VH-VL binders against q9nrl2r1430to1533. Designs and how they scored, part 189

Target 1, 104 residues: q9nrl2r1430to1533
Amino acid sequence: GGVHELSAFEQLVVELVRHDDSWPFLKLVSKIQVPDYYDIIKKPIALNIIREKVNKCEYKLASEFIDDIELMFSNCFEYNPRNTSEAKAGTRLQAFFHIQAQKL
Below, E stands for the ipSAE of ESMFold2; O stands for the ipSAE of OpenDDE; V2 stands for 0.75 times the mean of E and O plus 0.25 times the DockQ between their complexes.

## First folded at step 13 (VH-VL)

Design R22 (framework fv_erenumab; at its last look DockQ between E and O 0.82; V2 from the best seeds 0.72)
Fold by OpenDDE, look of step 13:
Structure R22 (fold): chain C 104 residues (1-104), chain A 121 residues (1-121), chain B 110 residues (1-110)
Amino acid sequence: as target 1 above (104 residues)
Amino acid sequence: QVQLVESGGGVVQPGRSLRLSCAASGFTFSRYAMHWVRQAPGKGLEWVAVISYEGKDKYSVDSVKGRFTISRDNSKNTLFLQMNSLRAEDTAVYYCARKPYYSRGTYFDPWGQGTTVTVSS
Amino acid sequence: QSVLTQPPSVSAAPGQKVTISCSGSSSNIGNEFVSWYQQLPGTAPKLLIYENNKRPSGIPDRFSGSKSGTSTTLGITGLQTGDEADYYCATWDDSLDAYVFGGGTKLTVL
């Protein structure tokens, strides 16, 4: 049940963080580094935030967890053109996530 | 041909004010965040301030906070740096520089030729 | 006193290879893209390398960048007299919440 799902979410977040393509997603974008970011992205999210939500047992359904991860990727693709390093990393990491998420 | 041209530099006494301008051309100015970077005589580069593409968000290095204000007029393709309460340590060549659009791995390109600000009694 | 550390100077003869190091920490080079700039005497800085190892249009392939851990290196092969300049590394620093530059390296062509 819930305990097993929590463990699965934790493990998946760990795997995402350890992935070579996780660098765009580890933490929220700095407002100073990219001052335009939050004018475009209205629901910012990152792996550290998702990890915190997992640790606090805020995800009651796997779909909620998946939605946040997908939001993270959608934000990346909304802000970054396809030819950017961020978008390319996001594409690879999302593919990895989709494979791992099937185990949930 | 993307180009940035700074102006407004000069020699002023401590405590005085100066306003720098940077004229942009060759690109859609309103789509880019813009920066000021300065270089004291014989020294390295120091980031000073950044402004978002619409001018809503402004940030600066601590040493100039409360004294310097970055702004822009997109209708005139111009970036500004209002410098108040100038100090001797503000003496430098001031460069405007463009941050490429849609990039988190930020770099500056291009740079203007720079304008010299000298603060001395 | 720069956040990023560069050697003050390097030198080599024409045609030789030189490397310029730039060392930082996990809060900057370790987690962010690095850029390199060339500043010829009396001129403004010019972008030389971006995103660790990419060259802008017009920059010859004898200029290269590499990154490992918390350090980055600029490589220049086939050194020319016109390469005599100051070189700066730059990146974002998460802890300072600011853009940071190295102290600069003066390259002398012997």
Scores: ipSAE 0.803, ipTM 0.925, lowest interface PAE 0.6, mean pLDDT 95
Fold by ESMFold2, look of step 13:
Structure R22 (fold): chain C 104 residues (1-104), chain A 121 residues (1-121), chain B 110 residues (1-110)
Amino acid sequence: as target 1 above (104 residues)
Amino acid sequence: QVQLVESGGGVVQPGRSLRLSCAASGFTFSRYAMHWVRQAPGKGLEWVAVISYEGKDKYSVDSVKGRFTISRDNSKNTLFLQMNSLRAEDTAVYYCARKPYYSRGTYFDPWGQGTTVTVSS
Amino acid sequence: QSVLTQPPSVSAAPGQKVTISCSGSSSNIGNEFVSWYQQLPGTAPKLLIYENNKRPSGIPDRFSGSKSGTSTTLGITGLQTGDEADYYCATWDDSLDAYVFGGGTKLTVL
């Protein structure tokens, strides 16, 4: 049930944060560093926010958790051209996420 | 070729105003955040301000906040810096600079040639 | 005061190699990409190195960059008299919420 899924979500988020390619996703993009980011990305999200939502048991369905993680990656690919270091990191971390999620 | 050309510098008295312009060519100006960076005589580079590509979001360093306003006109491919209440410490060469289209692209390319602002009485 | 610390000057003869260090912290160099700029006397800065160690097109391979922990280094080999310039490291600083530059290093070719 719910308790076991939340523990699995916490473990998965910890693994994502520890991954070498997590650096673009740890916290929300700074509006001062990248002032145009929020003109394009309407639903910003980052690993620190997802982790807090898991810790506070705010995900009612497993699909809500997965949707936030996938939203994080889709934001990266929407904003960053595919040849950038950010997009390449996103591709690798997303692949890692899909592998880890299959083990749930 | 990508090019940035500043203009509008000069010698002014403290307390007065000056407006700098930066003309852009050779790239899609409206798709890039633009910056002002200044360099006081004999000193290093100091970041001054940034504006988002649509012009909605503007930020500046605390030392000029409330006195300087960055703006842009995308129809004319032009970046501006309105400088009010100028002080002697604002004396510098002012450069406009483009930041690449990346979420954390932390570098500037290209830079304009700079325009000199001297604030003295 | 510069958040990023560079030596104020270095000197070397033509053909020699030189390195220029830039020290920061975990709020800047430790977690952000570093860039390097060359400023020839009386001219605008020119991008030399981006993303820690990448060269834009047209920059010769005798210019190199590296990063370790919270420090970064610009290397110049085969020094030429035309390399006499000021060199700046730059990055983003999370604590200041600002772009920051080193104080600059004046390279003199003797």
Scores: ipSAE 0.585, ipTM 0.845, lowest interface PAE 1.3, mean pLDDT 91
ESMFold2 (binder alone), look of step 13: mean pLDDT 94; pTM 0.955

Design R23 (framework fv_erenumab; at its last look DockQ between E and O 0.69; V2 from the best seeds 0.53)
Fold by OpenDDE, look of step 13:
Structure R23 (fold): chain C 104 residues (1-104), chain A 121 residues (1-121), chain B 110 residues (1-110)
Amino acid sequence: as target 1 above (104 residues)
Amino acid sequence: QVQLVESGGGVVQPGRSLRLSCAASGFTFSSYAMHWVRQAPGKGLEWVAVISYEGSDKYSVDSVKGRFTISRDNSKNTLFLQMNSLRAEDTAVYYCARKPYYSRGSYFDPWGQGTTVTVSS
Amino acid sequence: QSVLTQPPSVSAAPGQKVTISCSGSSSNIGWEFVSWYQQLPGTAPKLLIYENNKRPSGIPDRFSGSKSGTSTTLGITGLQTGDEADYYCATWDDSLDAYVFGGGTKLTVL
């Protein structure tokens, strides 16, 4: 049920955070570091936000959780060119996520 | 050739104001965030301020907040630094620098040659 | 004092290899990408290395960067007299919400 799903989400977030390629996604992009980021990305999200939502039981369906994770990656690929370290990291992390998400 | 040219430096007394300019050429100025970095005589580099490509977002180091304002005129390919209530510790060479990356991994390239600001009584 | 720590000076003879270290604290959140700048006497800084180990166009391969943990190193091989300059590392600091520079290293070619 819901409790088991919550645990699964929590575990997956932990695994994502621990992944070597999580560094672009750990927290929201700084407006100072990238001042034009939020002019482009309208729905910013990061693993810390997703973790908070998990902890607050805001995800009732696995699809909702997956949507947020996919949004996170989508934002990365929208803003970062393919040859950037961020995009490359995102590609690898997303692949990892897709494998793990099959368990949900 | 990408080029940045600072101007507006000079000698002023404490409490006075000064406005620096940075003329950009050789690239689409309006597509890049721009920075100011300063260097006190015989000292290291200190980041001062940043402005987004459209000028909608601007930030500065704490030591200059409320006194310095970064701005830009994209129609003139010019970056500005309005410096009010100047202090002796503001004495430095001021460089404008481009944020060349449209990504999170930001760095500075190129740098202007700098303009010297001296605040002394 | 500086968020990023560099040795104040290094020296070597022409043709030799030198390394300049830049270290931060594990508490320095955002310590992901480091850039290096060369400042020749009386000139503006020039980008040497970005994103830890990438060289801009025009920078010879004598210059290299590496990163390990909370430390990064600029390497200069085949040292030339023209390499005598100040070198600065820089990075983003999430805790300060600002760009930060190392204190700089004076490289003397003997």
Scores: ipSAE 0.382, ipTM 0.842, lowest interface PAE 1.4, mean pLDDT 92
Fold by ESMFold2, look of step 13:
Structure R23 (fold): chain C 104 residues (1-104), chain A 121 residues (1-121), chain B 110 residues (1-110)
Amino acid sequence: as target 1 above (104 residues)
Amino acid sequence: QVQLVESGGGVVQPGRSLRLSCAASGFTFSSYAMHWVRQAPGKGLEWVAVISYEGSDKYSVDSVKGRFTISRDNSKNTLFLQMNSLRAEDTAVYYCARKPYYSRGSYFDPWGQGTTVTVSS
Amino acid sequence: QSVLTQPPSVSAAPGQKVTISCSGSSSNIGWEFVSWYQQLPGTAPKLLIYENNKRPSGIPDRFSGSKSGTSTTLGITGLQTGDEADYYCATWDDSLDAYVFGGGTKLTVL
């Protein structure tokens, strides 16, 4: 909890958004574009939603923030086969996240 | 061999109805969202409608909303387009198309060869 | 009234190279993957390029795609008379919540 922890979460989210491989994760998948997505993914989450939750102080524990980030990647790997551009981007961004999270 | 074959086109007067069918073979039909795309004579391509793989979610472009209904029968590997209250501007070749399951990318593969609908008085 | 703008026609001699442009906006090409389709006279469209620059199996490497900003380009080298067709770009548009196609480009091989 507190201002310094929220600043660290915001910094980490900003770094994820700036990463070249963030494109599958910036906003929620359109149900019209991918109508079967929400039949498979029941707890959707995206970087714009996580960033707003940080800005609104909705994370009480660091583990809650990390859980949302990891849920985002888990959704990607559940929906997308490993040979897809989406899954490859997820793998690279998740590796980047783990490096950045260690530094904090 | 993956194949889509449309049928049910014809010449009709405005205000009448037609039902288009698309028979699918060579792939697991129930695993893919399916689409209708149309092409007016001498014109470009226009997306018309999509249906989810289980058939529960369906959407259509505003110009046909309330008049056209997309549906599917997964036990018969068949996609349908019920077209009611047809208008002259609905005159087109109608293609069914598959969107690959694993990709959210905006592409269609394969396409059927199309069925022609002509709405003329 | 296409949201994606293509030149109406291009032409080149057999063996030459041609490029076909497709311009959009931040709500479509700037954000989403682009695909390209070939439509030979009297036939259905056929996928040439997906995910901006990838070719499905069976499409020769004479066909290429690229994307920069809100624009995308189809490149065709070693032109053959059989390449004479209409070519369409396509993508998803977030603002319209719809798939959109360019107006098409007629390629003539002289």
Scores: ipSAE 0.557, ipTM 0.847, lowest interface PAE 1.6, mean pLDDT 91
ESMFold2 (binder alone), look of step 13: mean pLDDT 92; pTM 0.935

Design R3 (framework fv_erenumab; at its last look DockQ between E and O 0.84; V2 from the best seeds 0.67)
Fold by ESMFold2, look of step 13:
Structure R3 (fold): chain C 104 residues (1-104), chain A 121 residues (1-121), chain B 110 residues (1-110)
Amino acid sequence: as target 1 above (104 residues)
Amino acid sequence: QVQLVESGGGVVQPGRSLRLSCAASGFTFSSYAMHWVRQAPGKGLEWVAVISYEGNDKYSVDSVKGRFTISRDNSKNTLFLQMNSLRAEDTAVYYCARKPYYSRGTYFDPWGQGTTVTVSS
Amino acid sequence: QSVLTQPPSVSAAPGQKVTISCSGSSSNIGNEFVSWYQQLPGTAPKLLIYENNKRPSGIPDRFSGSKSGTSTTLGITGLQTGDEADYYCATWDDSLDAYVFGGGTKLTVL
């Protein structure tokens, strides 16, 4: 969307990356570390990819940006059982995201 | 109780083959990635290979690529390691190990008691 | 020379404390969960610590783990003669795209 909206996306993604609970989401999951991941998750996404898309102005609407962020969390919850450290981090980061997204 | 039991080790000459088995019990075998880890005599632990829960994806350390093939039969709760073109440096105790979760919780629990492979002329 | 560096041995008397260090890099310990394994003489490794500082069921709280930067430490308090074993740290290494183990630390109880 507009220039101010893209700056807000950039600011938000930077805040997500800085958050203590970003560690499961910084980069794509390794196929060797987690060999079953891509059998289950068909639309992988991570913060480094989202940040690149913001930098290249690939998001035309705020909804497209929000959809990628929510896809990132949805993948986490689909793959990881609720009581795992990854899922708990996802829950906390998603809550943080929802608060920050109201500022868009 | 969760249990892993390896078999198939032995003494062989270089260039020969062996097939290791790991019998699993006490858990839903088909829900877990499985691994082989080896330990040369008097040495530390070295990760060898991993296989996905359905067997679709297989990876191994460079030193054994093209020679070792990890596989599984989920109907028999059994993990395998086919070892071809064996070399003296492959001499080790071979452990099968389970990774309890598919996430970045990178740890192995349980381990089998191991089976010994000795490659000597 | 292991990717993860551990002292080759440590020793202490029964009832004492001991710590075992494990040093790595940003490609492994710095970004990944660490686990620790106990290998009693003549036996298979047993999981002792996972996710840096968590204990599986059956591991007493006198075993502890911690991680700071690119280093991790296993602590054992109330040392017992039955703790005499080799101890290994382990983690994932992003650069090697592989699981890596420390070289092991032999704990001697005197």
Scores: ipSAE 0.618, ipTM 0.858, lowest interface PAE 1.2, mean pLDDT 91
Fold by OpenDDE, look of step 13:
Structure R3 (fold): chain C 104 residues (1-104), chain A 121 residues (1-121), chain B 110 residues (1-110)
Amino acid sequence: as target 1 above (104 residues)
Amino acid sequence: QVQLVESGGGVVQPGRSLRLSCAASGFTFSSYAMHWVRQAPGKGLEWVAVISYEGNDKYSVDSVKGRFTISRDNSKNTLFLQMNSLRAEDTAVYYCARKPYYSRGTYFDPWGQGTTVTVSS
Amino acid sequence: QSVLTQPPSVSAAPGQKVTISCSGSSSNIGNEFVSWYQQLPGTAPKLLIYENNKRPSGIPDRFSGSKSGTSTTLGITGLQTGDEADYYCATWDDSLDAYVFGGGTKLTVL
């Protein structure tokens, strides 16, 4: 149960990080690089944060893990216009995630 | 037509203050983050400071922290750079530059023509 | 001294192709979009390339950008006398938490 789920979360995070479209999501957005980001996004999250939570066994349910991943994508689409490279990458990565998440 | 016009440059002695302005036109000024970039005589470009579209967030390069302050007045479509405790190494052409859109992919377009600041005894 | 390394100068004859390299690290070019700027003598910089290889409106297709690993290259084909200028690469640096420029390359048209 829990051990198997943890392994599944770890594996999925690895796959997301290795994906070509993961670049917008690897780490939290810099406040200097995008100074208005945190005025808009109130619950920032990134794959490195999610990975840390997985490693610390903070996810007790698959739904909690999925919620954080979806939050990550939601933040991307909230901040970035549809025609941006970030949004386009997010769209593709989210589609990939949805397929992989079926294994959870 | 999108345009940025800097002003306020001049010759000052070390320790003095100077306030630069950048007048924006041809676009919705309040929708864009703005930057200052400087260029010492015969040298390359150096990023100086950035301010968010509403002015709530301000950041600058370490070499000017505590001395330079970036600000803006969106009602007047104007960007400012308050420069205090000026040093000889601050001598440069100062450019204002627009961040074209909300994204992590930061680049500058357009640039103003620049205003010259000379700090000398 | 610049975070991004460019050759100080390049030269070529009119009509030829020239390339300008810009070398960085994993904390900047390796992970971030690169932009290129042209600075004609006595003028302000002008955007040539953004997001590694995209050209703004008004920039001719003689100018091109490419990125590989921790390096980027500006290509100029059909070199014209009016291309004589300084060229700068730029990107974000994650480790410095700052926008960084190359040292600039002076292009001379022979």
Scores: ipSAE 0.611, ipTM 0.879, lowest interface PAE 0.8, mean pLDDT 94
ESMFold2 (binder alone), look of step 13: mean pLDDT 94; pTM 0.951

Design R4 (framework fv_erenumab; at its last fold request DockQ between E and O 0.80; V2 from the best seeds 0.72)
Fold by OpenDDE, look of step 13:
Structure R4 (fold): chain C 104 residues (1-104), chain A 121 residues (1-121), chain B 110 residues (1-110)
Amino acid sequence: as target 1 above (104 residues)
Amino acid sequence: QVQLVESGGGVVQPGRSLRLSCAASGFTFSSYAMHWVRQAPGKGLEWVAVISYKGSDKYSVDSVKGRFTISRDNSKNTLFLQMNSLRAEDTAVYYCARKPYYSRGTYFDPWGQGTTVTVSS
Amino acid sequence: QSVLTQPPSVSAAPGQKVTISCSGSSSNIGNEFVSWYQQLPGTAPKLLIYENNKRPSGIPDRFSGSKSGTSTTLGITGLQTGDEADYYCATWDDSLDAYVFGGGTKLTVL
């Protein structure tokens, strides 16, 4: 049950991080690099944060884990126009995630 | 056409102050983060400071912290750099530059033509 | 001394191809988009390449950018006398939490 789900979450995060399109999502956006970001995105999240939550067993349900991942993509699409490299990467990575999430 | 025009440069003694201005036109100034970049005589480019589109977030390189302050007046489409306690090593051409898009992969476009600051005894 | 390392100078004859390298680390070029700027003598820098290999409007296709690992390269084909300038690479550095430039490369057209 819970232990198996934790392992599945951990493995999925590893796969997401290793994906070629993970670069926009590996860590939180720098306030100096993109000073406008946090005026727009109110619930910032990244794969390193999600990984930490997994490691701390903060996800009791698969839906909670999925919600954070979807938030991560939602933030990307909210901030980045559709024609940006970030949005395009996000689209591909999200598609990958949706396929992998079927195994949860 | 998108344009940036710097002004306010001059010759000053060490310890004095200058205030640079950058007049923006041809685009919605209030929608863009803005930067200052400088270039010492015969040297390369050095990033100096950035300010968010609303002006609520400001950051600068360590070498100018406590001395330089970036600000903006969106009602006047103007970017500023207040330079206090100037040092000889601050001597440079100062460029204002625009952050073009809402994206993490940031670059600078366009650049102003620059204004020259000379700090000498 | 610059965070990004460029050769101080390169030269080639008109019509030839020249490449300018820019070497960094995993904390900058390795993880971030790179841009290139051309600075003609006595002028302000001009964006030449952004996001590693994209050209702004007005930049001819004889200018190209590529990135591999922790290094990037600017390519100029069909070299013209008007290409004589300083060229700078730039990117974000995560460790320094700052924008960084290469030391610049002076291109001489022989």
Scores: ipSAE 0.813, ipTM 0.926, lowest interface PAE 0.6, mean pLDDT 95
Fold by ESMFold2, look of step 13:
Structure R4 (fold): chain C 104 residues (1-104), chain A 121 residues (1-121), chain B 110 residues (1-110)
Amino acid sequence: as target 1 above (104 residues)
Amino acid sequence: QVQLVESGGGVVQPGRSLRLSCAASGFTFSSYAMHWVRQAPGKGLEWVAVISYKGSDKYSVDSVKGRFTISRDNSKNTLFLQMNSLRAEDTAVYYCARKPYYSRGTYFDPWGQGTTVTVSS
Amino acid sequence: QSVLTQPPSVSAAPGQKVTISCSGSSSNIGNEFVSWYQQLPGTAPKLLIYENNKRPSGIPDRFSGSKSGTSTTLGITGLQTGDEADYYCATWDDSLDAYVFGGGTKLTVL
């Protein structure tokens, strides 16, 4: 808990945003661009939202932060078939997240 | 094979209405968002409207909003464009198009052959 | 003028190579996948390139796509008279909340 944990969350979010495979996750999916998305995904989340929650100290436990990140990947895999560029990017970014999360 | 075939175009006076249809075959129509794209004579392509796979979410460009309504009948594998209060600037070939991805891919495959709408007084 | 800028025309001799540019902004090409379409005279557009540089089945290797920053390029090698067509780039634009197309480039094979 505490200030060190929150700065670690911010550092990790920054690393995720900077990763080449972050492009499907930077912001919420546009309903006009992808009108089917919100019929399928009921708990949308994206890196910009997670970063704002870190900045506002809205995560009380490390598990809450990890849950939002994993929800982001779970949404990607639920919505996008395995062979899509989005799902492949999600797989690679999730693997990167798991490596970086060892440092938490 | 995957195919889209438009119909319902014609010559009409300004202020009148037309309904375009797009018959789909060779794929599970109800699994895809569908689009209308138009091309004025001698001009480029302009995106007009999109409808979600279930038909519940519909969006169109501002220039046609309130006048054009996109719809679909998944039991008949058919996409529609109801065009009301037609104006001269709506004169174009109208194409229906499928977007193969659920996500943010911006590509259309296939396209129909197009149906021509001419709005002339 | 269109959101995506293409030259109005390009030309080259049979067997040669051309490139067709498409310039946009950070609200479109800079952050979104680009696609390219061929429109032969009197016909509907046909997909040539998707996701910046991928070819669907049946499109030969002599068609290629690339993207750098806010610009994208269609390359065509081994030009044939059957390649005379209009070519369009397309993408999503976040600021307009719309799909956008370039103004088109007419290719002439001399």
Scores: ipSAE 0.630, ipTM 0.868, lowest interface PAE 1.2, mean pLDDT 91
ESMFold2 (binder alone), look of step 13: mean pLDDT 94; pTM 0.951
ESMFold2, fold request of step 14: ipSAE 0.546, 0.521, 0.583; ipTM 0.852, 0.835, 0.853
ESMFold2 (binder alone), fold request of step 14: mean pLDDT 94, 94, 94; pTM 0.954, 0.951, 0.953
OpenDDE, fold request of step 14: ipSAE 0.770, 0.802, 0.796; ipTM 0.915, 0.924, 0.924

